# VH-VL binders against TRIO and F-actin-binding protein (TRIOBP): the designs that were tried, part 4

Target 1, 110 residues: TRIO and F-actin-binding protein (TRIOBP), of Homo sapiens (Human) (q9h2d6r1778to1887)
Amino acid sequence: LNFKKGWMSILDEPGEPPSPSLTTTSTSQWKKHWFVLTDSSLKYYRDSTAEEADELDGEIDLRSCTDVTEYAVQRNYGFQIHTKDAVYTLSAMTSGIRRNWIEALRKTVR
Short names: E, the ipSAE of ESMFold2; O, the ipSAE of OpenDDE; V2, 0.75 times the mean of E and O plus 0.25 times the DockQ between their complexes.

## First folded at step 4 (VH-VL)

Design p7 (framework fv_vedolizumab)
Fold by ESMFold2-Fast, scan of step 4:
Structure p7 (fold): chain C 110 residues (1-110), chain A 119 residues (1-119), chain B 112 residues (1-112)
Amino acid sequence: as target 1 above (110 residues)
Amino acid sequence: QVQLVQSGAEVKKPGASVKVSCKGSGYTFTSYYMHWVRQAPGQRLEWIGEINPYSGSTNYNQKFKGRVTLTVDISASTAYMELSSLRSEDTAVYYCARSGYGDWYFDLWGQGTLVTVSS
Amino acid sequence: DVVMTQSPLSLPVTPGEPASISCRSSQSLLHSYGYNYLSWYLQKPGQSPQLLIYLGSNRASGVPDRFSGSGSGTDFTLKISRVEAEDVGVYYCMQALQTPYTFGQGTKVEIK
């Protein structure tokens, strides 16, 4: 396959992490999506059935990607996709899955 | 309707093993972690471990390592907790509970299974 | 392991009066993204625990607005503005900052 696919979670609000002094009300939520890597974008869907129906939940334009880095999260294995406009925080179920995704993403970007 | 249904009460002798089941319905089974929690009579809730039904990956509370095994049967939407080398202090109600992937809380619980360990 | 401590352990309440339960953690539960990995559960007599509050202050679906969660870091409070008969049971806080997940000792809320 020329594409990589799999389940991962993404933080609902893309951008820079907020200050830890925020209120006790959660300002962001993790959302699990079915991710599909293409040569120009990382697309995500509610599930694989939505992918078949081409019903997109979101898309990260990898042509604007500046860096892909590991990022410590409390549960599972986090990493960030840095673009010129935003930072996306994702979480993979295992360290191996995270490694494979980071490698695939870096191959798409210089 | 979304629910978790557990197997019935068990009475075991010290040294035996017990296997409790937890059947999920009304949701995509592989989209949620399954956790196991126990409660001895009159005592606090105690987390045993978790399993990712999609990958089969498990994490166990160190207190139970070597005695507990968590498994799933995806086709049956059923999770299992097997606890071996039973002792009287393992007498408790055992619960399965669901959490979302990347979620940090238990939004759905089974009805509980009483396991009694007595001579 | 993160130690969770609740107070009081027993809370008799007259119907219609407010109730307040404290939960303290041995380390900060505040994540760098500004949310606290703390949830509250109610276990009614003879029943399974049910989720009341998640991520410190968010009410679970179907939970009445008389329930509220507050606090940050190591000190958290669950408040019931007007206790009703159906609110009787044992309340537990739980941390999910790290495994193993750990619970407080429980607070038994009784009428009268």
Scores: ipSAE 0.007, ipTM 0.577, lowest interface PAE 12.1, mean pLDDT 84

Design p8 (framework fv_vedolizumab)
Fold by ESMFold2-Fast, scan of step 4:
Structure p8 (fold): chain C 110 residues (1-110), chain A 120 residues (1-120), chain B 112 residues (1-112)
Amino acid sequence: as target 1 above (110 residues)
Amino acid sequence: QVQLVQSGAEVKKPGASVKVSCKGSGYTFTSYYMHWVRQAPGQRLEWIGWINPYSGGTFYNQKFKGRVTLTVDISASTAYMELSSLRSEDTAVYYCAREGWYGDYYFDYWGQGTLVTVSS
Amino acid sequence: DVVMTQSPLSLPVTPGEPASISCRSSQSLLHSYGYNYLSWYLQKPGQSPQLLIYLGSNRASGVPDRFSGSGSGTDFTLKISRVEAEDVGVYYCMQALQTPYTFGQGTKVEIK
């Protein structure tokens, strides 16, 4: 059961900062993924082809989600998914896409 | 600084297999997809496939499916491409290439290349 | 597969003069995320390819400002405002919208 799918960017997990030689924009720390919302998790893939192959890049357990809030970012329209273990920062292409994702995520979290 | 260093040139007979290595340094190895691309003498670049070093997940160009295997050794920060059932037309320089930051589907750093010669 | 076609295939230029290379795709490379999944690479003689332009028009870090990329959808252009001796080599465009990723035939830039 998938409630919502689409392209978004997620701020990379703790690790080495990206090479300063790759991009001149403030988006150099972001990774773009194809996101799929289920009733228990937000899964993300390299692209929709990877989704068809079931090759996950990552997964956020929504059962541990405590809050979903708007968050100002340099690129486009940001928001955060707060869980017991971590805070995930995401960016959507438009304010409408962000609003729709926040609404869908809040409906999923119990 | 980011660097990809590949293993040395190989000469193989038709029907043999070859395994090329690509060691990454200067970055978090599991944070970037690794691609493989080849170039036959005087010909265009040809994409072989990618591997996600974090998960071990792979995707292969259909042209090479059944003959190519991509693997990684995370502890050694090394990616491998194995190509089996070699033919003379597999003679080419094989490159590893790192996918750019932000998942924007371009190759920001390339290995120096490994010449694989297949001849009888 | 997406077919990438470059022109010209050979481009002799005098140092200091401009150069322009065309790349056409058989399908639109503009994805719903708003990006053209088209990059440009330079392969100097005896060397591996190096990134010049990504996502159609963004210059890679360390690449001189004499290089620029433009276009959208199916028609793309790489321009060099004033060619230098170190710019000789074969230029390739690549699409990454659809697997398999595919490259153009290459454009050889030579000094006259």
Scores: ipSAE 0.006, ipTM 0.616, lowest interface PAE 10.9, mean pLDDT 85

Design p9 (framework fv_vedolizumab)
Fold by ESMFold2-Fast, scan of step 4:
Structure p9 (fold): chain C 110 residues (1-110), chain A 120 residues (1-120), chain B 112 residues (1-112)
Amino acid sequence: as target 1 above (110 residues)
Amino acid sequence: QVQLVQSGAEVKKPGASVKVSCKGSGYTFTSYYMHWVRQAPGQRLEWIGEINPSGGSTFYNQKFKGRVTLTVDISASTAYMELSSLRSEDTAVYYCARDYYSSGWYFDLWGQGTLVTVSS
Amino acid sequence: DVVMTQSPLSLPVTPGEPASISCRSSQSLLHSYGYNYLSWYLQKPGQSPQLLIYLGSNRASGVPDRFSGSGSGTDFTLKISRVEAEDVGVYYCMQALQTPYTFGQGTKVEIK
């Protein structure tokens, strides 16, 4: 049972958020993935074809999620998923897409 | 210099398999994904698949799934594409290409190409 | 699959004149941090393709300033401000938004 699916970008390595002053060259650190929200995790795939093949690129354990917040990035609409172990920085193409993802994630977490 | 050098032309019969090599030099081999693309005579370029040399993970175009196998030999800085059950429609120039960004954004360096001819 | 369509397919150009090539995608390539996942390649006669433009508008290392890429979403343009003899070849656009990556049919640029 999947709550939401769609394209977003995630910063390569979980950790500190990117600086707002980063130039466009810093976007090489961002990776686009097809995201699938389940009741316990946010899974991401190369694309929707990889999802159909169940070939996972990564997974964020939402059971360890402590907060989901908007986060300013240089381009598009950023937000962060805070877990006990790491902070994941994501970017959505529009403010509406970001609002929908934050809402869906918050409903899943608590 | 940074370059990708491929093995020489191959002539195969229908039903055979072919294995093409692509040797990288002048860069850290495991830092870039390797893609394979082919071009039949007078036709457009067609993407076959990719491999991450660091872990050996692969992702194939479904059109070739079951017939293509991508591998790497890290110690030799060499990538391989093996295509089985060859048909005349597989006659093409096969290219290896390096992904500037590991997530497959664009191909910044290409091998010289390997002509594979499938005929009786 | 994402369908990439180029026009014109044949483009004879007088030396020193500008050239313009169009590339259209069947779906928007504008995603993730404002990037268009589109690149342009030149295949000179008897050679492998070489990268010209990446992420819609960025020139690759060593590519002359006379080449430029523009556009967003579904419509993209490659421009050569003044065509030189060394620019002869087939130009391809490629989308990298989703697998399988797909290419346009190619545009043959030749001197008239």
Scores: ipSAE 0.007, ipTM 0.651, lowest interface PAE 9.4, mean pLDDT 84

Design s10 (framework fv_fezakinumab)
Fold by ESMFold2-Fast, scan of step 4:
Structure s10 (fold): chain C 110 residues (1-110), chain A 119 residues (1-119), chain B 111 residues (1-111)
Amino acid sequence: as target 1 above (110 residues)
Amino acid sequence: QVQLVQSGAEVKKPGASVKVSCKASGYTFTGYYMHWVRQAPGQGLEWVGWINPNSGGTFYAQKFRGRVTMTRDTSISTAYMELSRLRSDDTAVYYCAREDYGDYVFDYWGRGTLVTVSS
Amino acid sequence: QAVLTQPPSVSGAPGQRVTISCTGSSSNIGAGYDVHWYQQLPGTAPKLLIYGNSNRPSGVPDRFSGSKSGTSASLAITGLQAEDEADYYCQSYDSSLEGYVFGGGTQLTVL
């Protein structure tokens, strides 16, 4: 059921990530969540305890996903999940974590 | 301690295939991607592709698609790279290297396997 | 041709500072991918020298340092020693090629 879990950050305003020149002040828009990849969605929680209690902070429907691409952000390692409804910008702490998530997401949207 | 032990040198004729092995020890084999990187004599490093030892999934550089096959055997913690339809310009030292997921980096390398392709 | 551009050679005397550049583009270093550096002594496999732009693995002297800015990265070696004579390679990832990319390598000669 669950393909991958881990900590990442997501930008509260889908589609408009802050520019590199605004990084320090723009970090307030990034929210760290515990992400859980399933066969049809990417769910995120405040922490792993909230996952056990099934208290969602949000969910991205991967059935509407059209593309998953790397995307440069000022701090850490960004990528975007493109859906027909929105573009979600996420950030992983290392480039390796980002690669692992992009691979897992691309396999899910087959 | 992490070790990657590769098979010995090979001499092949043009048109043949070669299969190089890389035996991992000192860590959980299925926890880290394994890459193959080659280096022709006197030349730089060239990435060939990777295998995920857990899933068996692979991804190859465009240049090698259709000629390279990567596999693994989890029971003996060994990764394999087979290159077919060999040409003289495939002469190179072939390295296996472990990727640290956290940093997207090749943190441990095998000593290399020299593959010589000549008539 | 290598995707990342390095000078083919650099030289210095013992005790001097040398710097090796690694120039990329918007699809690799400019896209925010980390730069890693490998040292290859004659006749040996490459060895990880710097990872994640500026971090040193255990056992690498602090004479070696890395930095990254825009589409480029740099490896600095201070207090140059004879045993530093080797080839140095930068490495990153390229989103357009969907693959791992290396610089052409820089041969360091210690005079």
Scores: ipSAE 0.007, ipTM 0.587, lowest interface PAE 12.3, mean pLDDT 84

Design s11 (framework fv_fezakinumab)
Fold by ESMFold2-Fast, scan of step 4:
Structure s11 (fold): chain C 110 residues (1-110), chain A 119 residues (1-119), chain B 111 residues (1-111)
Amino acid sequence: as target 1 above (110 residues)
Amino acid sequence: QVQLVQSGAEVKKPGASVKVSCKASGYTFTGYYMHWVRQAPGQGLEWVGWINPNSGGTFYAQKFRGRVTMTRDTSISTAYMELSRLRSDDTAVYYCAREDYGDYVFDYWGRGTLVTVSS
Amino acid sequence: QAVLTQPPSVSGAPGQRVTISCTGSSSNIGAGYDVHWYQQLPGTAPKLLIYGNSNRPSGVPDRFSGSKSGTSASLAITGLQAEDEADYYCQSYDRSLSGYVFGGGTQLTVL
């Protein structure tokens, strides 16, 4: 089942939150992808045609997700997906889009 | 403050090559892709290609493959575009432009370099 | 040829509204890629006017707005001023070409 789809950006190197260094993170490190939320993962593609062909750019396993929180970033409206093994930093174009994604992700995880 | 400063106008004969420079300042040069876009007199914008200043990797529009070479020098934050085997229809203003990759958008542009190819 | 289609010209009087269309295909705008708009004043380099379909960079007045629907995008300019006289270009990305594509440009004349 697909619960939510849309455009967002993600830092291409998942890791510890870069709070004190957010201003030094380059814009080119943000990669814009077409995101698709399923019942077990958040998948991302180059675009919606790549989704139709099932040509993944990446995937976040939500079964290991521990929390989803708002997070200030240098690009638009940021939030983080915390898993037991990594932290993923994402950015949505508007605060409303961010709110909707956080709510959908939390509902999927819990 | 982001600035892209390009080299001066060039006049070349058909068959020659030209190398245009673009010196970046005000940001981390290796953090952003650099594009080249041209505009023939009275015509529209035409994308030529990009270079990743961090890796040196390049990608060119099919029309220019085999004639264009993009390079950079990270020690002076400068990108270069060399176009060979020039034809009269290569006469154009050549712009460098920085990409915000997250949006696939050209957020800052150089002022352009006029390249005139004439016999 | 330009990959995205724009009308070659549009005109309006001061204070009026004009719209400039940008028509793509299933491999670019129709595939979900954002549309960006650039303003080019005579004798100058293009300047980013709208990015991500509808967002304005700092310093761009709200008289300029963008929208996108299906395979097309539109730039709206309200309260036309003489200084708006310029060429306007839309730009997107094309999956089939693996490249950045521009519209042919629209010359705005403020009468």
Scores: ipSAE 0.000, ipTM 0.576, lowest interface PAE 13.4, mean pLDDT 85

Design s12 (framework fv_fezakinumab; at its last look DockQ between E and O 0.53; V2 from the best seeds 0.00; counts 0 for: pae E 10.9 > 2)
Fold by ESMFold2, look of step 5:
Structure s12 (fold): chain C 110 residues (1-110), chain A 119 residues (1-119), chain B 111 residues (1-111)
Amino acid sequence: as target 1 above (110 residues)
Amino acid sequence: QVQLVQSGAEVKKPGASVKVSCKASGYTFTGYYMHWVRQAPGQGLEWVGWINPNSGGTFYAQKFRGRVTMTRDTSISTAYMELSRLRSDDTAVYYCAREDYGDYVFDYWGRGTLVTVSS
Amino acid sequence: QAVLTQPPSVSGAPGQRVTISCTGSSSNIGAGYDVHWYQQLPGTAPKLLIYGNSNRPSGVPDRFSGSKSGTSASLAITGLQAEDEADYYCQSYDYSLSGYVFGGGTQLTVL
C-alpha cells in the first residue's frame, strides 16, 4: 500500500482561512505533528512515541475529501485538504515535501 | 497556582520495587502530559517517560522499558511511576514534570522524590 | 553520554555576561525542535527559565535570554548576580530516539 509518514505543521483552527480584514479575533498557530497516511485517513501525533502508543492528536477523514491544493501561507509550503466537514491547512518544510504529500493524498482520495 | 506534590523519600534494597506519586493541583489534570525525569546524585537529568492522564496511554524511554510502569488516578489528579527490580544505579531523585500538548517543554516540576537503593 | 552537549562549567564575576552553549544534531535541534532551558539551584528542582528558544516565562528577569541557530542554542545571562549560581540544562526532542533529551548540564559559578 501507499503509506507515508513525516513531519508537517497544521493550523490549530481548521477551516479558518486568513481574513482579508483586521477584524479577526483568532490567532493562527502552526503546530508541528507527526503525520501518518493510511488508506482512509491522515492521522497525526505529537511524535513517533505517540504513534507507537496510538495517542492521536487528530485525524482527517479522507473518505470525504473533495480536494487537495497548494495554498499560500506566510512561510514554508502550504496546502489545504478540503473535506465535506472541514478545511485543513498544512505546511511542509520544502516544496518537494509538499509535492510528495499532495501526490500521496490525491492517490489515496481517488 | 499549578502545584505538583510528590510522595516522600524511599529506601529500598536491590530487587525491590518503588512507587512514587505526584498529585497535581491548580489546573485541569487531564489536559497535560505528565513526565518523569530522574537525577542520580551529582549527575544530570534523564527522561524516563510520559503518561497521557486523559487516556492513560504511556511511553517509556528504551532504558526503562520492562521495569517502569506509569499510571494515574484522575479522581484525585495523581500520577504514579513504579520502578521494579531496583539496582543501586537507580538511586536518584525522581521528578514529575508537566508538559502542555505539543510544546515539548516542562513548565512545572515537582520537588522530587529521593529513592535510595542500597544493600 | 548526554544527547545535547553543554560545557561542564562556566564562571563570571558579578555584573558580567556569560553564555552557555547547547549543541545538538540533525535529529533534534537541527530538525527544528525548540530548545528550552532550566535553572536548578542547589538542592532544588529544575525550574523553567527559557522556553521556545527565546521566551521568558513570568517571573524570569530579562537578563536571561536565549537563541537558537542551526543545530545549536545559547543561553545568555547578563548582569550576573550571586543568586544565578546554579546548574543550567538545555532540553529538546529527538525524533530518532523518540525521546525528550537533555544536555549534560553546566555549573555556573559566580566569582
Scores: ipSAE 0.006, ipTM 0.633, lowest interface PAE 10.9, mean pLDDT 87
Fold by ESMFold2-Fast, scan of step 4:
Structure s12 (fold): chain C 110 residues (1-110), chain A 119 residues (1-119), chain B 111 residues (1-111)
Amino acid sequence: as target 1 above (110 residues)
Amino acid sequence: QVQLVQSGAEVKKPGASVKVSCKASGYTFTGYYMHWVRQAPGQGLEWVGWINPNSGGTFYAQKFRGRVTMTRDTSISTAYMELSRLRSDDTAVYYCAREDYGDYVFDYWGRGTLVTVSS
Amino acid sequence: QAVLTQPPSVSGAPGQRVTISCTGSSSNIGAGYDVHWYQQLPGTAPKLLIYGNSNRPSGVPDRFSGSKSGTSASLAITGLQAEDEADYYCQSYDYSLSGYVFGGGTQLTVL
């Protein structure tokens, strides 16, 4: 079942699945996606129509998630999802949206 | 050079179906979403829907659901839009347009196919 | 019916500046979706003129520029030329409609 949905941006390399960001990033590397939180993963789509068509852009396995923390970024209100294999950097349009996503993600982590 | 070549003009009676084609060249066909946009005579642009040529997945604007079907043939890099149960107010130029995935923008357009629906 | 609002026409003399507005709402431009602009010359298909609010594709003169503020966007054309006579459309995405949305179009007349 889906716990939360909404628009956010994620740091990604052109033509590749989202990768860990460990370097200074320009705004051109931020990609806006429609995110869908389930009980085991955070899925993202190009938009809500792609979600209805089940056309994934990418997926973060939350079963491997170790931490979810606020993180300062140049684009709006950032936070990171830490997994055993990677760190994903995301950005929400408002501090309230970020707070709500962090809370929802922390409730999902097992 | 990116090119989208569309099929020729069609004249149909109310209640008929029409199938418009859009042949892509100059890029990797499966790498970009293809959209369909129409324009009635003297009117503005109206989005119809999209197809992902890689997966065959589709999404249609609510107004056209139940009447439109989008397909593709990757062996000939061609996308199709079929509109059924035609009404006189479906008379329009139908464009295919490639989406730049990173920008959600229509970066290349076909020349359009005029579909005339009249008795 | 157009979701984004544009003036139906605008006019100017050669060499002058004109601006074309595109007014949206909280579910499209106001939600942070980029605005793109297309130029449609008489009898032709639309052509991408501005993407991502303010970027020009290769081959588009710098006298065309775009901007976005709040729920609205604007296309500015400086140094008007006769060949600029065309219809101009803005386009964005609307999350409440789950679809791509266009303005009603603005016909530019060069006097």
Scores: ipSAE 0.006, ipTM 0.621, lowest interface PAE 11.3, mean pLDDT 85
Fold by OpenDDE, look of step 5:
Structure s12 (fold): chain C 110 residues (1-110), chain A 119 residues (1-119), chain B 111 residues (1-111)
Amino acid sequence: as target 1 above (110 residues)
Amino acid sequence: QVQLVQSGAEVKKPGASVKVSCKASGYTFTGYYMHWVRQAPGQGLEWVGWINPNSGGTFYAQKFRGRVTMTRDTSISTAYMELSRLRSDDTAVYYCAREDYGDYVFDYWGRGTLVTVSS
Amino acid sequence: QAVLTQPPSVSGAPGQRVTISCTGSSSNIGAGYDVHWYQQLPGTAPKLLIYGNSNRPSGVPDRFSGSKSGTSASLAITGLQAEDEADYYCQSYDYSLSGYVFGGGTQLTVL
């Protein structure tokens, strides 16, 4: 399988589906993860070894994705994935990486 | 105070198996990854693998796949590393080391367990 | 043979400044993975010295500092003391090997 993969960060916010981790906080916090885009979901892991070990930290169901937009954040280059259930805020290291991810994710918008 | 207490030294013959234990205290055992790192006499550090005490998930360095098995007993906050089909070049001090989620850092180490493999 | 390259040994007199290099590649340090440093005193287990390229854990004196640039990292020790005599290891992660990687270690001798 040839999926898009790469490092990004996801913002955990109260009231939103959190990024499952060994430790959680009650305040918003950026968490770096290894992301894997499939045909129907965006999965994220601690790293590539966790992916190989099937140690899933979280998953965004893209079947309900309604929009993907750029979003200004303090940490690097942000964007948001809008689903029926929640809005997920992510950030990429560069504007080019952000653009590439947004383009890939927009293909899943129904 | 975080502590990782390892089992005592082992002497094994080639072909045998060894199981080293690491008892954690002073923190939530299931909240951190547990790694194993070994060091042959006079040599550097070599990563063996990790276990997620919460899920039981494991990942091993390719070199050790098929010979190493990492397990844990959450009821006693203890991690185990078993290495089978031992050979002389497995002689080393084996360390357990804690990693906070996403840090990729070994912030606390056990004192190590010497495993000697000799005929 | 180690994935990260360190000089086998360095030395300095008390009070001097010494530097230990750690050279990686595009698949580890150059890929953006942080570099961590460990101190191993003779006959003891490694101890975390620097994490996240330049951060010191509690109890580590400010004589120790870390930096990272490109595919390499460096550990600097100022005001060298006799108690600093030890082995030092850099550590990172390599995505091409899917594993944690160490430098070969550097033996620091205080003259």
Scores: ipSAE 0.016, ipTM 0.691, lowest interface PAE 7.6, mean pLDDT 90
ESMFold2 (binder alone), look of step 5: mean pLDDT 94; pTM 0.960

Design s13 (framework fv_fezakinumab)
Fold by ESMFold2-Fast, scan of step 4:
Structure s13 (fold): chain C 110 residues (1-110), chain A 119 residues (1-119), chain B 111 residues (1-111)
Amino acid sequence: as target 1 above (110 residues)
Amino acid sequence: QVQLVQSGAEVKKPGASVKVSCKASGYTFTGYYMHWVRQAPGQGLEWVGWINPNSGGTFYAQKFRGRVTMTRDTSISTAYMELSRLRSDDTAVYYCAREDYGDYVFDYWGRGTLVTVSS
Amino acid sequence: QAVLTQPPSVSGAPGQRVTISCTGSSSNIGAGYDVHWYQQLPGTAPKLLIYGNSNRPSGVPDRFSGSKSGTSASLAITGLQAEDEADYYCQSYDSSLYGSVFGGGTQLTVL
């Protein structure tokens, strides 16, 4: 069942990797979502009403998670979820929220 | 409505162990981290560690590692702190305190449990 | 270092203003972690007075205010009253210790 819920921000989820080039800079935007941790995934929604309707904005498969680490970001308290295929960068409003999420995520990945 | 009710005062001999309880009510016990903070007579506040009541995960201040164990029982919304190999300088009031969701803000405190370690 | 530094005592007469400082380091307040303040009346448990640098819980009068700058934070108390006589503690998070840290406490004497 659901282990943890809360508001956080995520950078645009990584899709296809951009062509390697030192002349190109990608524009990234932080997007605030309602996150729900389950035993196998981290799901995120527009808000808690969307969660009740099961209308996902996105999902991170934690079965492919290799590591969860703190990561410095420009604002608030960042951390990364490393999977075999991608790295997701998230930001929590406080250091305590980040600590709680990292701890919960690390327990989910065994 | 939020209440943290701690167990009564204890008197222990050096070398013994003590287990203090903290029964929570008025909120979802598994939704908030629980911290333990102690205060020796006439001294300041000293952080001991935290437990996540949802997962059972714990983290202890370096000074207490190897002597402190934090547990919880979700069926009765109760957190426990056990301190072993007691020394006279462990004499203190031990508080449980609820962290607000993710902020390290201790918004509600138990009344404290006085643990006296003397021969 | 992990322990926050406060003056051991401060005093004022009724109606006056006092300020209590809290000095940290680059691993705690200087790293951007919030500072919280607690009031401990004689014989009682600490009570949350200020959280998130400057926010007041319901029931805390506006005579109490908090601020933060660089590696330090301050608690200001205006219009001192006899019932403000208490110990005051600052608290933050320390990234090198991965845990909560407190100041040594400041005893406020009114009179």
Scores: ipSAE 0.007, ipTM 0.582, lowest interface PAE 11.6, mean pLDDT 84

